# VHH binders against o29008, part 8

Target 1, 271 residues: o29008
Amino acid sequence: MDREEIKVAVLRMEGTNCEDETVKAFRSLGVEAEAVHIKQFYSDMIRFEEQRSVFDYQCLVFPGGFSAGDYIRAGAIFSARVKSVLRKDIEEFIKMGYPILGICNGFQVLVELGALPGFDEDKPLAEKPEMALAMNDSSRFECRPTLLKKESEKCIFVKNLKKDVVMFPVAHAEGKVVFPSGKEDEYLERLTSNDQIVFRYVDEKGDYAGYPWNPNGSFYNIAGICNATHTVFGLMPHPERAFFGYQVGRREGYGDGYCIFRSVVDYLEKL

## First folded at step 1 (VHH)

Design n04 (framework vhh_7n9e_1)
Fold by ESMFold2-Fast, scan of step 1:
Structure n04 (fold): chain B 271 residues (1-271), chain A 121 residues (1-121)
Amino acid sequence: as target 1 above (271 residues)
Amino acid sequence: DVQLVESGGGLVQAGGSLRLSCAASGFTFSSYYMYWGRQAPGKGREWVSGISTSGGSTAYASSVKGRFTISRDNAKNTLYLQMNNLKPEDTALYYCAAEPYWGDYTLSDYWGQGTQVTVSS
């Protein structure tokens, strides 16, 4: 489809500040994008002009953000709401091939919805979560640059990414990817065989090293994964904070995060 | 037509218990995420606890976790907050709310009037 037809919804969640940066990133690529409160998708108690359908958009983003004093679980709260009111629409959206991106807290939302790891293409949202994002092994909030090795060629969010290693910042207390006890090897085999591991943490030599390079202790150094159809992507690091050159210390041009957003625009133009 | 009416507040001694109720009308209660917020004198609003549409998922502020229990009865269009082991710091006006989530100041149309809870030291 033409770029003029592409609209991106960046969902508003309590405690998230990254919706503005994500909106700006998409708009810089010539695509319409706006912040949307989930209520706009289901409530008839708001003004008609503010009402939206999920199908008004071709990409949904669940943005990242900072915990507000560790008194709210934004991902769990938001996912319960999405599942209750938008389950069928989100499932149809995914089945139609429309992309969904979850960053940091947004990755937690996709996990809680059962959208990731998303092994069953006929059931895009599992009945219950099939993985978790646990407390960092350091038991601390980790905020720093990370180096990520690209592992997937099929994920639509990395098709434009030609570099082997990118640098995105992390900012989280609960970023540790964990799978059900006794199922770790099975899940790794399933994810690997279907090209669903998108990024893994590496050191400056490109090796899969532990802390501090793996900032949270994630299983298999996993930083981001996609679903079985490769259109739903979640990651703990923040590509929207590495989109513009000025965000990563360059005077002009783009950072490594640019390619993530450009890839999804390129994908939608080919639908 | 949309109405949220809180009740069950009152004066209680430290260590005591209270159960708050919120009667909802004018909208499809079972389709809304619900939460409790509170506001102490001279302070801003604080989120206390939230519950999914089915009641299957709940969340709590760290200050009340383990002491408060949120629940809902969709057949009666009623939200509850069971408050145990109350502390003087819990003294506040308690509000029932249906989305927006706490802190979304642009969509605050769904707050109730509140019910006062006073905990003596």
Scores: ipSAE 0.000, ipTM 0.143, lowest interface PAE 16.6, mean pLDDT 80

Design n05 (framework vhh_7n9e_1)
Fold by ESMFold2-Fast, scan of step 1:
Structure n05 (fold): chain B 271 residues (1-271), chain A 122 residues (1-122)
Amino acid sequence: as target 1 above (271 residues)
Amino acid sequence: DVQLVESGGGLVQAGGSLRLSCAASGFTFSRYAMYWGRQAPGKGREWVSGISSSGGYTAYASSVKGRFTISRDNAKNTLYLQMNNLKPEDTALYYCATDFEYGWSSYEYDYWGQGTQVTVSS
């Protein structure tokens, strides 16, 4: 499809009228993007010109929240609302091959929707969550740069990423990837065999290491995963905060996050 | 050139039904949301209903919800409005519209048809 056909929705429960980092990233690539309050998808109480359909867009983003104390609880409420009013539309959206990105708390939303790990290609959203993001092993809010090794070749969000290790910041209190007790080996084998592990935390030598390099204690150093069709991607670090060079201390150009967003645009242009 | 041509209006008694059609040309119909609006004599335009590009989402003004059904046939480039249980206050010129810039987010529709007159007698 042509770039002018591509529209990205960045979903918000508690919206703002200010410019969003994710919206700005996509718009800098020549595609239309806008912030959309969840009520715009289902409420007949808002003005018609503000109402939206999931199918008005070709990419949905569940963004990371700012570190307000209630965001995790707000994320659970947001996930419940999405489940009750948009489940069928999101299932169809995924079946049509349209990408969904979840960042930080957005990753948690995708997990709670049953979209990740998303093992069943015929059922994009599981009936019950099949994994969780637990409290950091440090029991502290972690806010720091992280180094991530690219593990996936099939995830549409990393097709443009040619370097092995990228640097994205984290900002979270509950970022620990955990799988159901007694099923860790089963999940790891299935995720690995189907190329669903996208990023793993590494140290400055590129080796898998514990704290502080794995900032939350995530199982297998997992920082991000995608679903079985490789079009739904969630990660705890913030690529939208590493998109522009100035965000990562460079005078000009792009940061490591650029390739994540560019990969999505390239994917949609080939549809 | 973009063209939207409405048809199907007419005279009907209160409680009756009509089906309006809008034939679209000059753009890729299946890519854009479509809308129905109406204007009674001496009044401003009033939004009636909208449908997403895929047909997966529909919305209605409170005054018509439960009585009107919007639908589309992307293979035929045609938009429809099924109007049931019509009331005298539904009397108006009905037009279809589309918005190319922002889908549903525009406060001004990019293109409007000439309209089809609906008159409901009591």
Scores: ipSAE 0.000, ipTM 0.114, lowest interface PAE 18.4, mean pLDDT 80

Design n06 (framework vhh_7n9e_1)
Fold by ESMFold2-Fast, scan of step 1:
Structure n06 (fold): chain B 271 residues (1-271), chain A 122 residues (1-122)
Amino acid sequence: as target 1 above (271 residues)
Amino acid sequence: DVQLVESGGGLVQAGGSLRLSCAASGFTFDDYAMYWGRQAPGKGREWVSGISWSGGRTAYASSVKGRFTISRDNAKNTLYLQMNNLKPEDTALYYCAKYGSLYRYSDAFDYWGQGTQVTVSS
């Protein structure tokens, strides 16, 4: 499709705070993007002109960045509303091949919806969550740069990424990837065999290492994964905060996060 | 028991026109927004157009804007889609859909009819 036909929805509700950076990133790539309050998708009390369908868009973003004071409560409310009002729309959207990105709290939302790990191509949303993002091993909010090794070739969000290691910041209290007890090895083999592990935390030498390089204690150093069709991607670090060079200490140009957003646009232009 | 029955599809040459109809029953038609969606061979469903309860507001997918016109006749419980300047890319099964109680297009899928086939040759 032409770029003029691409419209991205960055979902918002009370407590979200990174939607503007994501909107700006997509708009800088020449596609339309807007912040959409979740009520615009379901409330009949909103003016018709402000009402939206998920299918008005070709990409959905569940952004990260709840305020520190509202982190747990706001995230739970957001996830519950998405489950109750958008679950069926999201399932159809995935079946249509349209991309979904979940950042930080957005990754948690995709996990709670059953979209990730998303092993079954015929059932894009599992009936119950099949993994969790648990409290950081440090039991504290982690906010710092992280180094991530690209593991996937099929995920549509990393097709434009040529580097082996990128730097994205984290900002989370619950970022630890955990799989069901006794099924860790099964999940790991399924994810690796189907190219669903997208990023893993590494140290300055590019080696897999524990804290502080793995900031939350995630299983297998996993920082982000995608579903079986490689179009739904969740990660704990914030690529939208590494989009422009000035966000990462460069005088000009783009940061490593640019390639995540450009990959989505490139994918949609080929649909 | 909501029922939606689409009709008016057929074979048409590129540049031609077709008018689709959807006969609605089992609910108070003028209390709900209505939609048209389509599914091309080998592809997922795509939203095409929507119209408010009164007919006073309409919306269109960018791919059809300026070529398609959605309308409704609340007295006859019928939804229409006027399709002009048809392209081979418009070839699809076209579905009529009802807005649900709390949601837009997600609820609509459960209330879609069998659809009406539109084939555009070139």
Scores: ipSAE 0.000, ipTM 0.130, lowest interface PAE 17.1, mean pLDDT 80

Design n07 (framework vhh_7n9e_1)
Fold by ESMFold2-Fast, scan of step 1:
Structure n07 (fold): chain B 271 residues (1-271), chain A 122 residues (1-122)
Amino acid sequence: as target 1 above (271 residues)
Amino acid sequence: DVQLVESGGGLVQAGGSLRLSCAASGFTFSSYEMYWGRQAPGKGREWVSGISGSGGSTAYASSVKGRFTISRDNAKNTLYLQMNNLKPEDTALYYCARWGYTRYGSEYFDYWGQGTQVTVSS
């Protein structure tokens, strides 16, 4: 489709009013993007012209840090609402091949919806969560740059990324990827055989290493994964914060996060 | 109350070296991750390098990896950046910065110094 036909929804709940870096990133690529309160998708108590359908958009983003105050309560309420009122529409959205991105807290939402690891192409949302994001091993809020090695060639969010290692910042207290006890090897084999591991934390030499290079203690140094169809992607680091002043070349002009968003636009233009 | 003061900049020829220092005061220096950033005239700010509070972990932007080395002396509350094999494109105002600690909307850096100018001639 033409770029002017592409519209991105960045999901929000009560208590958020600021412009999102994600909205600005997509708009800088020439596509329309807007913040959409989840109530706009299901409530008939708002004005008709403000009501939205999931299918008004070609990409959904569950952003990081959209909740002010108590994240655990807000995140649980958000996931429950999405599951109750939008499950069928989101399943259809994924089956149609439209992308979904979850950043930081948004990755947690996709995990709780059963969208990730998303092993079943015919059932995009599992009945129950199949993995978890646990508290950081350090039991501390981690807030710093991280180095990530690209592991997947099939994920639509990294098709334009030719670098082996990128730098994205993290800002989270909970981000440790955990698989069900006794099934770690099974999950790892399934994820690697289908190119579903997208990024892994590395040290300054590009080698896999523990804390502090793996900031949360995630299994297998996993920083981000995608579903079986490679169109739903979640990661703990913030690519939208790698556009603005982290790495700038004169002709190239953008940081490593740029390629994540450009890859989505390129995918949708070919759809 | 927090103060960061950079020094050590100057004019050097391509291929030369410089060592930058940042004197920190007004906070417990060893408890904070510290960073160097830079801004060329008419360009946006760019992150260069970071170091953990203990000094045990470091990270570098791809543009400077292998040429720059970040270090710190917690007893002296001082951050350093050793710059080797300097290139004309390294010309910029170099800032010392402290990483912020907020649960959600964290600013990438919560305090910046005034900067020290580095000019690399061809």
Scores: ipSAE 0.000, ipTM 0.127, lowest interface PAE 17.8, mean pLDDT 79

Design n08 (framework vhh_7n9e_1)
Fold by ESMFold2-Fast, scan of step 1:
Structure n08 (fold): chain B 271 residues (1-271), chain A 123 residues (1-123)
Amino acid sequence: as target 1 above (271 residues)
Amino acid sequence: DVQLVESGGGLVQAGGSLRLSCAASGFTFSTYAMYWGRQAPGKGREWVSGISYSGSSTAYASSVKGRFTISRDNAKNTLYLQMNNLKPEDTALYYCAKGEYDFWTGSYYFDYWGQGTQVTVSS
């Protein structure tokens, strides 16, 4: 499709009111993007002009965080609403081949919806979560650049990425990828054989090293994974905070996060 | 341009108190949640406390809950951290942050860290 036909929804909940770098990233690529409150998809109390369908968009982003406060109780409500009122629409969206990106807490949302690891191509959303993001092994909020080795050739979010290693920042206290006890080897084999491991944390030599290079202690140094159809992608690091050069200490140009967003646009233009 | 200026740190005896301030400019302070983080020498940054844009909700790291109180004055664009019953383990550079609350994990993460103010607690 033409670039002008592409519209990206970046989800938000009550109280969000700051500029979203994800919206800016997509807009800089010539794609229409907007922040959309989850209630715009399901509430009949929203004004007609502000009502949205999931199908008004060709890409959904569950972003890496929210501005303003008082989210603890609202976050539980948001999760319940997504699971109950949008689950069917999101399932159909995935079946149609439209991409979904989950960054940081957005990765957690995709996990809780059963979209990741997403082993069953015929069931885009599992009935119950099949993995978790646990507290960092350091028991700390980790805020630092990370080096990520590209592991997947099939994930649509990395098709434009020609570099072996990229640098994205992390900013989280609960980012440790964990699989069900006793199923770690099974999950690793399935993810590896179907090209679903997208990024793994590495050190400056490109080796799979522990802390601080693996900032949270994630199993197998996993930083991001995609579903079996390679169109739903979740990662703990923030590519939207590495899109512009000025975000990563450069005076001009783009950071490594550019290729993630450009890959989505390229995919949709070919759809 | 976002600017955050922390102040109020210093040297204090264990069991003592300090009140930190953060003067914010370059954004509409009253519409953002604000946070305090800290970094001890040789260690990573850790979240300490957060407060909603209205001041109606606050959150604290388990290590400081009951001892620290976060507050804000939206008319003065200022964030505060009242620290009571200080312990040697509280020794760190304290940062004011404009950031995001990660409601899925119950965690706060920081964008726009301030310069910091040093707190040293003697045993």
Scores: ipSAE 0.000, ipTM 0.121, lowest interface PAE 18.0, mean pLDDT 80

Design n09 (framework vhh_7n9e_1)
Fold by ESMFold2-Fast, scan of step 1:
Structure n09 (fold): chain B 271 residues (1-271), chain A 120 residues (1-120)
Amino acid sequence: as target 1 above (271 residues)
Amino acid sequence: DVQLVESGGGLVQAGGSLRLSCAASGFTFSYYAMYWGRQAPGKGREWVSGISSSGGSTAYASSVKGRFTISRDNAKNTLYLQMNNLKPEDTALYYCARDLPYEWYGMDVWGQGTQVTVSS
């Protein structure tokens, strides 16, 4: 589709009128994007001009703004609301091939909805969660740059990423990817065989290493995964905080996060 | 109206100590995770340390772990960085930043910074 037809929704529950870096990133690429309160999708008490349908958009982003203290569990509350009111619409959205991005606690939302790891192409949302994001092994809030090695060639969010290693910041207390006990090897085989592991934490030499390079102790150094159809992507680091050069200490240009957003725009232009 | 004002920088000899402060105003300080970053001359910004809204969790860059301690006083709306065993490579402009914990992403407010110079 034409770029003018692409509209991105960044979902929210409550909050400030501060500018959203994710909205700004998409708009800088010439794509319409806006923050959308979840009630705009289901409440008949919203003014008509503010009402939205999931199908008004071609990309949904679940935000990564809940990273400290009591707010870390906001993703579970958000996912419960989404599941109760939007489950069927989101299932159809995924089946139509429209992308969904979950960042940090947004990754947790996608996990809680059963969208990730999303092994079953016929069931975009599982009946129950099939994985979890657990407390960091350090038992600390981790706030630092991370280096991530690209592992997937099929995930639509990394198609434009030609670099092997990128730098995205983390800011979380619960980021450890864990799989059900006794199923770790099965999940690893399924994820790798279907190109669903998108990023793994690495050290400065590009080698897989433990703490502090793997900041949370995630299984297999997993930093982000996508579903079986490669259009739903969740990651713990924040590419929207590495989109503009000034966010990562450069005077001008773009950071490594640029390619994530450019990739989805390019995907939708070809859809 | 939202402000972050750093202080406590200065010239210090290698092996010395400094305590940086960041005075926050115009927002509910206790709601936000806070960070210390630094920028050396001719280099990009780098993260130094982070602390959760309650102060219960902290994180440090490997280059400063064991030497620096981040803390906060929510009653005084103040963030601190205790810097011990300073090295010449710690020379930089140090700034604090606010993270948004519940809707908007990123570090949305940065202070002007306080200069730290470590002589050999």
Scores: ipSAE 0.000, ipTM 0.136, lowest interface PAE 16.0, mean pLDDT 81

Design n10 (framework vhh_7n9e_1)
Fold by ESMFold2-Fast, scan of step 1:
Structure n10 (fold): chain B 271 residues (1-271), chain A 124 residues (1-124)
Amino acid sequence: as target 1 above (271 residues)
Amino acid sequence: DVQLVESGGGLVQAGGSLRLSCAASGFTFSSYWMYWGRQAPGKGREWVSGISRSGGSTAYASSVKGRFTISRDNAKNTLYLQMNNLKPEDTALYYCAKEYTYDTSGTYEYFDYWGQGTQVTVSS
């Protein structure tokens, strides 16, 4: 499809602050993008011209940005609302091959919807969550740059990324990837065999190291994963805060986050 | 080799108009987004406007939206910027640029190639 046909929805809810950065990133690449309040997808009380369908879009983004004090309660309420009003539409959206990106608490939303790890290609959303994002091992809000090693060749969000290690900032209190007790090795094998581990935290030498390089204590240093069809991607770090060079201390040009957004635009142009 | 040659700049009074042109060669012009950027005295480069491969989609920086119009002629390999209602703050060297080739590892510039630019000076 031509870029003229691509429209991206960045979901907005009370307490989310990162939607504007994501909208700006996509618009800089020449695709239409807008922030959409979740009520526009389900409320008849909204003016007709402001009502939306997920099918008005070719990419959905669940952004990060809940304040530290509100993460647990606000994220759970948001996930429950999405599940109750948009579950069927999102399932169909995924089956059609349209991409979804979840950043930080957006990754938590995709986990709670059952979209990630998303092992079953025929069942995009599991009935119950199959993993969790737990409190950081440090019991602290972590806010700093992180170094991430690219592990996947199939995820559509990193298809054109050729660098071994990228830098994205984190800002979270609950970011620890955990799998069901006693199932860690099974999940690791399944994710690895199907190229679903996208990024792992590394140190300055590119080695898989613990805290502080793994900022939350995530199992296997996992920073981001995608579903079995490689079109739904979630990660705790913020690529939208590393899109422009000025966001990462460079005078001009792009940061490492550029390739995440450019890859999905490239994917949609070929769709 | 890629070549981008800008023209059409000059001195103009506030409220005036100029039309910039960029003659492109050395690549398949119709296969790339094209951009106009500018650099004001003592400042870094900033993006001004962009246009899709077919010309069907355009984007503008907030500072120029409604005043500038980007267009292209793929048959002539030429990019244009029509600038209306010019302001003193529009004073800058204006550059034509080809879309960054995102699969080139190690470079994350807005533009893969830049021309030498054409100077626009707007007096009060």
Scores: ipSAE 0.000, ipTM 0.213, lowest interface PAE 13.9, mean pLDDT 81

Design n11 (framework vhh_7n9e_1)
Fold by ESMFold2-Fast, scan of step 1:
Structure n11 (fold): chain B 271 residues (1-271), chain A 122 residues (1-122)
Amino acid sequence: as target 1 above (271 residues)
Amino acid sequence: DVQLVESGGGLVQAGGSLRLSCAASGFTLSSYAMYWGRQAPGKGREWVSGISWSGDSTAYASSVKGRFTISRDNAKNTLYLQMNNLKPEDTALYYCAAHYEGLRYFDWSDYWGQGTQVTVSS
């Protein structure tokens, strides 16, 4: 489709804060993007001109920004609201091949909706969560740059990414990827065989290492995953905070996050 | 239960000073960006000042910049507003608000206090 036809919704609810950076990133690529309060999708009490449908958009973003002490509460409230009022629309949106991005607490929302790991191509949202994002092993809010190795060739959000290692900042208290007890090997095999592991934390040499390089203790150093159709992507680090060069200490140009947003725009232009 | 309770308001003469406090209970203040807002009789809500969760970033409305100072003590779960050189137009109900790291999201704050009245006489 033409770029002028592409419209991105960056969802907001009480407690989400990274909408502006994400909106700015998409708009800088020539794509229409706006912050949309979740009530605009379901409430008849708001003005008609402010009402929206998920199908007014070709990409949904669940942004990060929940506070360090409230990821579990804030994410659970947000995901419960989405599940209650938007579940069927989001399932159809995914089945139509439209992308969804979840950043930081947005990744937690996608996990709680059952969208990730999303093994079943015919059932975009599982009935119950199939994984979790647990408290960091350090029991601390981790806020720093991280180095991530690209593991996936099929995820639509990394098609434009030619570099093996990128740098995105993290800002979270609950970022530890965990799988159901006794099923870790099964999940790892499924995710690996279907190219669903997108990023893994690495050290300065590009090797898989523990803390502090793996900032939260995530299983298998997983930083981000996508669903079985490779169109729903969640990650704990913030690519929207590494989009412009000036955000990462460069005087001009783009940071490593640029390629994430460019990739999804490229995907939509080819739909 | 979650509560934000303001204190420190009162009657003061123009040119005077007041220090407002906002005590948070039922949640951890250090996880939230905090705001001070005010509402004068017959007017809508007006954002006054904001401070990030860490305290590293602050912002002020042009009407109060240079006269008011926002600060926080995360260990005491308390937000402050030091108001100097008060003017009659500063007369309003002052209330605090909490939001997850968002200085630009005052109107979307997750928790709101009931306010403390500040009256500045001419």
Scores: ipSAE 0.000, ipTM 0.118, lowest interface PAE 18.2, mean pLDDT 81

Design n12 (framework vhh_7n9e_1)
Fold by ESMFold2-Fast, scan of step 1:
Structure n12 (fold): chain B 271 residues (1-271), chain A 123 residues (1-123)
Amino acid sequence: as target 1 above (271 residues)
Amino acid sequence: DVQLVESGGGLVQAGGSLRLSCAASGFTFSDYYMYWGRQAPGKGREWVSGISSSGSTIAYASSVKGRFTISRDNAKNTLYLQMNNLKPEDTALYYCARTGWDLYSGYDYFDYWGQGTQVTVSS
């Protein structure tokens, strides 16, 4: 499709705080993007001209960010709201091949919806969550840069990313990837064999290291994964805060997050 | 005082090769992830290649992958870039950089870089 036909929805509700950065990232690439309050998709109390359909868009973003004091509860409330009003539409959106990005709390939303790990191509949303993002092993809010090694070649969000290690910041109290007890080896084998592990935390030497390089203690150093069709991607670090060079202390150009957003635009242009 | 000094640039014909060196001093070179970047006339800086402190992780920009090879000699505090099959589009000032990634102070990516060495590829 032509770039002028691409429209991205960055979902918001009370407490979300990263939607503006994501909107700016997409708009800088020449595509239309806007923040959309979840009730614009379902409420008849909204003026008609402000009402939206999920299908008005070709990409959905579940952004990160809640204040640290309300992080756990606010994320659960958002997930429950999405489940109650958008589950069916999101399932159809995925079946149509349209991309979904979940950042930080947004990754948690995709997990709670059953979209990730998303092993079954014929069932985009599992009936019950099949993994969790648990409290950081440090038992505290982590807010700092992380180094991530690219592990996937099939995820549509990393197809334009040719360097092997990127830097994205984290800002979360929860983010530890955990799989159901007794299924860890099964999940690892399935995710690895189907190219669904997208990023793993590394240290400055490029080694898979523990804390502080793995900021939350995630299983297998996993920082982000995608579903079986490689079009739904969730990660704990914030690529939208690493889009422009100035966001990551560079004086010029783009940060490592640029390629995440450019990749999805390129994917949609080929549809 | 942290210093990074690049050398090895020059004029070369398309299809030729050059080897760049970056001599590091004023810090423990073996503790840092190092990068090569370049800046063409009238253009912004672009990242070319990176290498972890141990050499176990190496990455390249798509425009140079398969043609350039990054390496390091920690005993000599030196970073290298072997450039093969050079193209006119590779003409730029090449500089090495040290990551300034600080776990506590913020999101600074490059804290030091050299003045650069000029590479000019003619056809």
Scores: ipSAE 0.000, ipTM 0.124, lowest interface PAE 18.0, mean pLDDT 80

